# VH-VL binders against b9luv3, part 9

Target 1, 134 residues: b9luv3
Amino acid sequence: MVSLGLVVARFNDSVTEPMAEAAREAATDRDAVIVDEVSVPGAYDSPLAADRLARRDDVDAVAVVGAIVTGDTDHDHVIASATADKLTQVSLDRDTPVTFGVSGPGMSGAEARERIDKGADAAEAAIDLADELD

## First folded at step 20 (VH-VL)

Design k1
Fold by OpenDDE, look of step 21:
Structure k1 (fold): chain C 134 residues (1-134), chain A 122 residues (1-122), chain B 112 residues (1-112)
Amino acid sequence: as target 1 above (134 residues)
Amino acid sequence: QVQLVQSGAEVKKPGASVKVSCKGSGYTFTKYWMHWVRQAPGQRLEWIGEIYPGDSNTYYNQKFKGRVTLTVDISASTAYMELSSLRSEDTAVYYCARGKWTYRTGDYMDVWGQGTLVTVSS
Amino acid sequence: DVVMTQSPLSLPVTPGEPASISCRSSQSLLWSRGKTYLNWYLQKPGQSPQLLIYGISNTFSGVPDRFSGSGSGTDFTLKISRVEAEDVGVYYCMQSTHYPYTFGQGTKVEIK
């Protein structure tokens, strides 16, 4: 049985809460267990939480869910790039799968809604990696 | 007890604007969607749009072509629906309704306001 | 827009007898990973609509268990096992899978 850590970026929680729900459902469907769930203010804050979870012996993989909706500036791209880079770094440094279930950048709220199942994808990817790389 | 209380009936001329309020109580205002639905005499219910007070995410029925503006005042736990360029066919009872959207169930409206009659007449 | 078609539009029922209302969508309400979003509302005379069923088959809290919902894809059904006088009103199906959300025409349930 795969043990998951789940990080949920709460910014745009009208989207990210359902994403987290999707992740939890996917974990259950795959007979995995979420041993801990950490909420962070936004996607940019997720690497630290992911790193903390990845250091735990009882965590086989970490799934990170969030939504970066475009604004009036390119700030969403900056956040997305930085987040993706550091989550990858965490995965490598900790030798623990960390999956990127953060939607965006460059998407509207409507597009974010259509991509809520990305949370489930992230959970499943985490489980698959844990199984394959074990 | 969860309640939605709407503002009183309105009578407007064609071309005018109307702003209906909906005050929520008995629940965390920022954690539920607020839907707006109208019902013209003898017609089916018509979805106008929804707003999530927690992050101001908003979706509109494009039928209204920008005539509708949904807003919220979190401090007052009040949602607003403004409809501009009123036409006679906009005459209807307007409802606000608390909504929840989950991955499992999608959007559903579990608590409704008492309705606000908006009459557009020359 | 997705067109929701209910049948029948008028349904006279004898108290104690069952009732069934059909709702058909012009396109599939399947979203992703098996999720399908269809709700049923009742509007009693002179009142605001009230939620009966959400997510096709989930009975809302406080709603009598004589109400049930079923269906998939484009065909959905609301059933009342034993109609009571308090069940009089107009029933609406509503899809919340595709924007904009749309309602059926309504089915008027009356006591014979």
Scores: ipSAE 0.890, ipTM 0.949, lowest interface PAE 0.5, mean pLDDT 96
Fold by ESMFold2, fold request of step 22:
Structure k1 (fold): chain C 134 residues (1-134), chain A 122 residues (1-122), chain B 112 residues (1-112)
Amino acid sequence: as target 1 above (134 residues)
Amino acid sequence: QVQLVQSGAEVKKPGASVKVSCKGSGYTFTKYWMHWVRQAPGQRLEWIGEIYPGDSNTYYNQKFKGRVTLTVDISASTAYMELSSLRSEDTAVYYCARGKWTYRTGDYMDVWGQGTLVTVSS
Amino acid sequence: DVVMTQSPLSLPVTPGEPASISCRSSQSLLWSRGKTYLNWYLQKPGQSPQLLIYGISNTFSGVPDRFSGSGSGTDFTLKISRVEAEDVGVYYCMQSTHYPYTFGQGTKVEIK
């Protein structure tokens, strides 16, 4: 049974709260348990929280869900890349799977739904890695 | 006790604007979507859009996007719908409704305001 | 826009008998990971709409057991196992899988 840590960003909570719900459902469907959940202000704050969870002996993997502003500016892409890079470093440093489900504000309902599913994808990937690499 | 109380009926001429208010009470205003739905006389319900007071995310039925603006005043727990460039076919009862979106069940409107009749006549 | 088509549009019913209302969508309401967001509302004469069923088959709090919902894909059904006089009004299905959200035409249930 995989024990999962979950990090949820509060920025854009009309999107990130549903993403977290999707992650929790995916964990339940896989017979995994979320042993702790940490709320952070934004996705860029998630690496420290992920590190704290990944250090725990009772956490087999960490899933991070968050939203990052996307658009025409290169700044948002740099922030997303920096966050993903730091989360990858946490994963390697702690020898613990860390996955990143990220969504930005969308203009359409189809885009909103796809971004919410990224929460479930992140949880499933974390569980898959914990199972495959142990 | 959850309530949505809307502003009173309006009579407008074509080309004018109307702003309908919807005051919520008995719940955490920032944690639920606020929907706007209208019903022309004898017709089906028509979804106008929704706004989430907690982060101001707003989605419009594209039929109305250029004419409708949804806003909130969090300190007053009040949502507003403003419809501009009114036409006679905009005559309808306008409802606000509280929605709770969940990943499992989607969006549904569990509490409705009493409705606001907007009449557009020449 | 997804067109929701209800059948019948008028449903006279004898109290104590079952009633069934069909709702069909012009597109599949199946979303990623098997989610489908379909609701049923009742608008009694002179009242605002009331939620009956959400997420296809979940009965809203305080709604009697005689109401049930089912369906998948493009075909959905509301059933009333034993119609009572208080059940008269117009029933609407509504989909919230695709923006914009859309309602059916309504089914007027009347006592005959």
Scores: ipSAE 0.580, ipTM 0.849, lowest interface PAE 1.5, mean pLDDT 89
Fold by OpenDDE, look of step 20:
Structure k1 (fold): chain C 134 residues (1-134), chain A 122 residues (1-122), chain B 112 residues (1-112)
Amino acid sequence: as target 1 above (134 residues)
Amino acid sequence: QVQLVQSGAEVKKPGASVKVSCKGSGYTFTKYWMHWVRQAPGQRLEWIGEIYPGDSNTYYNQKFKGRVTLTVDISASTAYMELSSLRSEDTAVYYCARGKWTYRTGDYMDVWGQGTLVTVSS
Amino acid sequence: DVVMTQSPLSLPVTPGEPASISCRSSQSLLWSRGKTYLNWYLQKPGQSPQLLIYGISNTFSGVPDRFSGSGSGTDFTLKISRVEAEDVGVYYCMQSTHYPYTFGQGTKVEIK
């Protein structure tokens, strides 16, 4: 049985809460267990939480869910890039799968909703990697 | 007890605007969607749009072509629907309704306001 | 827009007898990973609509278990196992899979 850590970015919670729900459901369907869930203010804040989970011996993989919706500026691209880079770094440094279930950038609220199942995708990817790389 | 209380009936001329309020109580205002639905005499229910007070995420029925604006005052636990460029066809009872959206169930409206009659006539 | 079509539009029922209302969508209400979002509402005379069933088959709190919902894809059904006088009103199906959300025409249930 694969043990997952789940990181949930709270920003845009009308989307991210359902994304987390989707991730939890996917874990259950794959007979995996979420041993811990950490909420962070936004996607940008997820790397630290992911790193802490990835350090744990009881965590086989970490799934990160969040939603980066386009605003009036291009900061969404900066946030997305920074987040993706650091989550990758965490995965490599900790030799633990960390999957990117953060939607965006360049995405409207409506588009974000259509991509809620990305949370499930992230969980499944985490499980698959844990199994393959074990 | 969860309840939604709407503002009173409105009578408007064509071309004018109307703003209907909906005050929520008995629940965490920022954790539920607020839907707006109207019902013209003898017609089916028509979905206008929804707003999530927690992050201001908003979706509109494009049928209204930008005439509708949904807003919230979190401090007052009140949602507002403004409809501009009113037409006689806009005459209807307008409802606010608390909504929940989950991955499992999608959107559903579990508590409704008492309705606000908006009459548009020359 | 997704067109929701109910049948029948008028349903006279004898108290104690079962009732069934059909709701058909112009396109599939399947969203993702098997999720399908369809609700049923009742509007009693002179009242605001009230939720009966959400997510196809979930009975809302306080709704009698004589109400049940079923269906998939484009075909959905609301059933009342034993109609009571208090069940009089107009029933609406509503899809919340596609924007904009849309309602059926309504089915008026009356006592014979």
Scores: ipSAE 0.894, ipTM 0.950, lowest interface PAE 0.5, mean pLDDT 96
Fold by ESMFold2, fold request of step 22:
Structure k1 (fold): chain C 134 residues (1-134), chain A 122 residues (1-122), chain B 112 residues (1-112)
Amino acid sequence: as target 1 above (134 residues)
Amino acid sequence: QVQLVQSGAEVKKPGASVKVSCKGSGYTFTKYWMHWVRQAPGQRLEWIGEIYPGDSNTYYNQKFKGRVTLTVDISASTAYMELSSLRSEDTAVYYCARGKWTYRTGDYMDVWGQGTLVTVSS
Amino acid sequence: DVVMTQSPLSLPVTPGEPASISCRSSQSLLWSRGKTYLNWYLQKPGQSPQLLIYGISNTFSGVPDRFSGSGSGTDFTLKISRVEAEDVGVYYCMQSTHYPYTFGQGTKVEIK
């Protein structure tokens, strides 16, 4: 049974709240439990929250859900890449899987909604990694 | 208690613009989608678009080819739909509707305004 | 755009009898991970539409239990187990799986 931490960014909550719902459903379908959820302002703020969750003894993996839709596709890619880099550092530092479900680099708001499943993907990947690396 | 109250009927000439307002009350305005739907006389309902007041994400039906603008005034709990370059085929009743989106069930419109008749004639 | 086709377009019904309305989509409404987003609305004479069923089969709060929805893929059904006088109006299916959202033509239910 995998115990997850979930980080949800508030920026574009019309997208990120559904992504979090998808993540929760995926966890339930895998008989995993989300032991804590942390809300952060935006995806770029997620590494600190992920680090706090990943250091807990009762957290086997962390899934992060966020949206990056600013209307400037080049800038969106830079923000997404920087966030992914920092989350990878947290994962390595804590020896704990940290996955990042992001909707929106290089997409309009309408296109970002079509990517809600990335929340479920992030939860499933976190569970798979926790099981495999156990 | 949840109510959507729309502005009154409008008569417009071809080529003009119309801006319909929709005031929400009895709920947290920033946490629900606001949809716009129209119904021409004797025709089916037609979805125009939606806006989320909390983050301003906006989705449009591309049939209107950029003639529609959806906006909100959060402090007044009011949504607006502006349709420009009006044509006679834009004559319809225009509705606002509050939407609840969930990953499990999708988008649905649970509370509707009373409708605003927009008539386009010379 | 996804075309939604309802059948029948006109449905005269004797009070107390069952009614069934079909809604067919021009393409599958099955979205990723098995989600399907289809709703039913009733527009009573002179009124705005009102929600009856969402997510295929979930009955909206305050809607009588004589209403039920079912279906998958491209074929969906609204059933009224026992039609009552207050059920008259035009019934619309609506899909929200694909942008833009689209409605069926409507089915006018009348007492005969």
Scores: ipSAE 0.596, ipTM 0.852, lowest interface PAE 1.5, mean pLDDT 90
Fold by ESMFold2, look of step 20:
Structure k1 (fold): chain C 134 residues (1-134), chain A 122 residues (1-122), chain B 112 residues (1-112)
Amino acid sequence: as target 1 above (134 residues)
Amino acid sequence: QVQLVQSGAEVKKPGASVKVSCKGSGYTFTKYWMHWVRQAPGQRLEWIGEIYPGDSNTYYNQKFKGRVTLTVDISASTAYMELSSLRSEDTAVYYCARGKWTYRTGDYMDVWGQGTLVTVSS
Amino acid sequence: DVVMTQSPLSLPVTPGEPASISCRSSQSLLWSRGKTYLNWYLQKPGQSPQLLIYGISNTFSGVPDRFSGSGSGTDFTLKISRVEAEDVGVYYCMQSTHYPYTFGQGTKVEIK
């Protein structure tokens, strides 16, 4: 049974809360449990929360969900890349899978809602990695 | 007790604009979508768009693109729909409706305003 | 835009009898991962619409259990197991799988 930590960014909560719902449903469908959820202001704030969850003995993997929609496509890619880089560093430092489900980059605000499934994808990837590395 | 109360009926000439208000009460205004839907006499309901007051995220029906603007005043718990360049075909009852969206069941409108008749005539 | 087509458009009923309303979409209403977003509303004479069914088959709070919804893909049905006089009005299906959201033409249910 995989135990997950979930980090949810509040920026664009009209999108990120549905993404979190999708992640929770995916975890339930895989018979995994979410042992703790941490809310952060934006996706760029997620590495600290992910680190705290990944330090825990009762957390096998961490899924992070957020939305990157700032209205500047180049800026969106920079923020997404920087966040992904730091989350990867947390994963390596803690020897714990950390996945990042993001709505965006390269999408307008009108398109971001279509990507709610990325929350489910992040949870499933975290579970898959935890199973494979165990 | 959740309620949506809309502004009163309006009569407009072609080419004018109209701004309909919708005041919400009895719930946290910033945590629900606000939809706008219209119904021309004897016709089906037609979705205009939605706005989320909490982050101003807004989606429009392409049919109205460039003519409709959805806004909110959070301090007044009030949503607004402004429709410009009015045509006689825009004569309809305009409704606001509070939206609930979940990943499992999708978007649905659980509380509706009383409607605002907008009449466009020369 | 997804076109929603209801049948019948007019449905005279005798109280106590069952009623069934069909709603068909011009495109599949499947969202990613098999989700389908289809609602039913009732507009009673002189009133605003009110929610009956959401997510195909979930009855909204306070809606009598004589109302039920079913369907998948492009074909959806609202059933009233035993029509009451207070059920008169126009019934609309609405899809929220695809933007823009669209409604059916309505089915007028009235006592015969």
Scores: ipSAE 0.655, ipTM 0.869, lowest interface PAE 1.2, mean pLDDT 90

Design k1
Fold by OpenDDE, fold request of step 22:
Structure k1 (fold): chain C 134 residues (1-134), chain A 122 residues (1-122), chain B 112 residues (1-112)
Amino acid sequence: as target 1 above (134 residues)
Amino acid sequence: QVQLVQSGAEVKKPGASVKVSCKGSGYTFTKYWMHWVRQAPGQRLEWIGEIYPGDSNTYYNQKFKGRVTLTVDISASTAYMELSSLRSEDTAVYYCARGKWTYRTGDYMDVWGQGTLVTVSS
Amino acid sequence: DVVMTQSPLSLPVTPGEPASISCRSSQSLLWSRGKTYLNWYLQKPGQSPQLLIYGISNTFSGVPDRFSGSGSGTDFTLKISRVEAEDVGVYYCMQSTHYPYTFGQGTKVEIK
């Protein structure tokens, strides 16, 4: 059984909460367990949480979910890029799968809502990597 | 007890604007969607739009072509629906309704206001 | 927009008898990963609508177990196992899968 850490960025709660739900559902469907879930203010804050989870011996992989919606800031691309880069770094440094389930940038709230499944995708990817790279 | 209390009936002329309020109580205002639905006399319910007070995410029925504006005052736990360029066909009872959206169940409206009659007549 | 079509539009029922209302969508309400969102509401005479069923088959809290919902794709059904006098009103299906959300015409349930 794969043990997952889940990081949920709270910003844009109307989108990220369903994304997290999708991730949890996906984990259950794949017979994985979420051993810990950490909530952070926004996507930018997720790398630290992911890193802490990835350091744990009881965590096989980390899924990060969040939403970067255009209009929230003029720096949505910067935030997305920085977040993706650092999550990748965490994955490499910790030799633990960290998957990127953050929607955006360059999308509206409506578009973000259409991509709720990205949370599930992130969870599944995390599980797959944990299995494949074990 | 969860309640939604709407503002009183309105009578408007064509071309005018109306702003209906909906005050929520008994729940965390920022954690639920607020939907607006109207019902013309003898007609089916018609969805106007929804707003999530927690992040102000808003979706509109494009049928209204920009005539509708949904807003919230979190401090007052109050949602507002403004409809401009009123027409006679806008005459209806307007409802606010608390909504919850989950990945499993989708969006549903579990508590409704008492309704606000808006009459548009020359 | 998705057109929701209910049948029948009028449903006279004898108390104690079952009732069934059909709701058909003009297009599939199937979303990603099998998700489908359809609700049922009841509007009693002179009252605001009230939720009966959400997410196709979930009975809302406080709603009698006489009410049940089912369906998939484009066809959905609300069933009342045994109609009571208090069940009189107009029933609406509502799809919340596609924007804009849309309601059926309503089915008026009356006691014979």
Scores: ipSAE 0.874, ipTM 0.942, lowest interface PAE 0.5, mean pLDDT 96
Fold by OpenDDE, fold request of step 22:
Structure k1 (fold): chain C 134 residues (1-134), chain A 122 residues (1-122), chain B 112 residues (1-112)
Amino acid sequence: as target 1 above (134 residues)
Amino acid sequence: QVQLVQSGAEVKKPGASVKVSCKGSGYTFTKYWMHWVRQAPGQRLEWIGEIYPGDSNTYYNQKFKGRVTLTVDISASTAYMELSSLRSEDTAVYYCARGKWTYRTGDYMDVWGQGTLVTVSS
Amino acid sequence: DVVMTQSPLSLPVTPGEPASISCRSSQSLLWSRGKTYLNWYLQKPGQSPQLLIYGISNTFSGVPDRFSGSGSGTDFTLKISRVEAEDVGVYYCMQSTHYPYTFGQGTKVEIK
């Protein structure tokens, strides 16, 4: 049985909470267990939480969910890039799968809702990696 | 108990605007969607749009072509629906309704306001 | 827009007898990973609509268990096992899978 850590970026709660729900459901469907769930303010804050979870011996993989919706500036791209880079770094440094279930950038609110199942994708990817790289 | 209380009936002329209020109580205002639905006399219910007070995420029925504006006042736990460029066909009872969206169930409206009659006549 | 078609539009029922209302969508209400979003509402005479069933088959809190919902894809059904006088009103199905959300024409349930 795969043990998952789940990081939920709370920003855009109307979308990210359902994403987390999707991740939890996916974990259950795959007979995995979420041993810990950490909420963070936004996607940018997820690497630290992911790193802490990835350090744990009881965590096989970490799934990170969040939603970065487009604003009036390129701020969404900055956040997405920084988040993706650091989550990758966490995965490599900790030799623990960390999956990127953060939707966006360049995404509207409507598009964000359509991509809620990305939370489930992230959980499943985490489980698959845990199995494959074990 | 959860309640939604709407503002009183309105009578407007064509071309005018109307703003209906909906005050929520008995629940965390920022954690539920607020839907707006109208019903013309003898007609089916028509979805106008929804807003999530927690992050101001908003979806509109494009049928209204930008005539509708949904807003919220979190401090007052009140949602507002403004409809501009009123037409006679906009005559209807307007409802606010608390909504929840889950991955399992999608959107559903579990508590409704008492309705606000908006009459548009010359 | 998704067109929701209910049948029948008028349903006279004798108290104690069962009732069934059909709701058909013009396109599939399947969203992703098997998720399908369809609700049923009742509007009693002179009142606001009230939720009966959400997510196809979930009975809302406080709603009698004589109400049940079923269906998939484009065909959905609301059933009342034993109609009571208090069940009089107009029943609406509503899809919440696709924007904009849309309602059926309504089915008027009356006591014979």
Scores: ipSAE 0.897, ipTM 0.952, lowest interface PAE 0.5, mean pLDDT 96
Fold by ESMFold2, fold request of step 22:
Structure k1 (fold): chain C 134 residues (1-134), chain A 122 residues (1-122), chain B 112 residues (1-112)
Amino acid sequence: as target 1 above (134 residues)
Amino acid sequence: QVQLVQSGAEVKKPGASVKVSCKGSGYTFTKYWMHWVRQAPGQRLEWIGEIYPGDSNTYYNQKFKGRVTLTVDISASTAYMELSSLRSEDTAVYYCARGKWTYRTGDYMDVWGQGTLVTVSS
Amino acid sequence: DVVMTQSPLSLPVTPGEPASISCRSSQSLLWSRGKTYLNWYLQKPGQSPQLLIYGISNTFSGVPDRFSGSGSGTDFTLKISRVEAEDVGVYYCMQSTHYPYTFGQGTKVEIK
């Protein structure tokens, strides 16, 4: 049975809290266990938290949930790209699936709200990878 | 326990602006959406928009594009709706309402203010 | 915008009898992963609206058990198993699946 770590960014909590709910529901539906949840200020802060979770023997996969809302489109894309790159590096370094469910970049606030299901997608992908690759 | 108290009735001329206040009490103001809904005489309820005081995320009904501004004063636990360039068809009762959006339940308005009548006439 | 259509628009009812109100949406309210966000409100004469049902079928705190909701997709129903005199007013369905949120035109329930 998959043991999941969950990282939740607090920036735009009107979006990220529902995304985290979606991730938890997806984990429950798959009979996965969330071993630990870590709250971080923003998505850019998630790689360190993901790394600490991925180092644990009792964590099979990590899902990261955050929002990167358009306010400065170029800056938001830089943050999203840097975050995704570092999370991929954590995954490879720890031999542990790490997925990134993000609302944004390049989205309006209304569009970001309507894509809350990306939290569930991230949890499911993490679980699928853990099952497939073990 | 939970209460939303709105400012009093207003009479305005076409072209003016109105700012309606809604003071919340009995709950954590920053953890709930504040909605604004209006009802013209004999008409259905019409959603204007919502604001989340905790992160200032704001969604508007595009019907009111450019005429509505939603703001909050967290220290006063008060939400505001400002409607500009008033027309006679804006005559309505304006309600504030509290909601908490969750993935399981969506958004719903569980506590409503008493309503503020705004009359626009020349 | 999603158009919400209620039927009937006027519903005279004898106290003690059941009542049923239909609400139909112009497009499916089935959102991601099976979620549907459909609510019912009652506006009693001279009062602010009050929440009755959220998420299709969940009764709000303090709402009598004679109220129930059901439906899926585009078709939703509010049922009152035994109408009381205090139930008079206008009933609105509202969807919050899609922005902007939209209400039905209302169903006026009256005692006859």
Scores: ipSAE 0.563, ipTM 0.848, lowest interface PAE 1.6, mean pLDDT 90

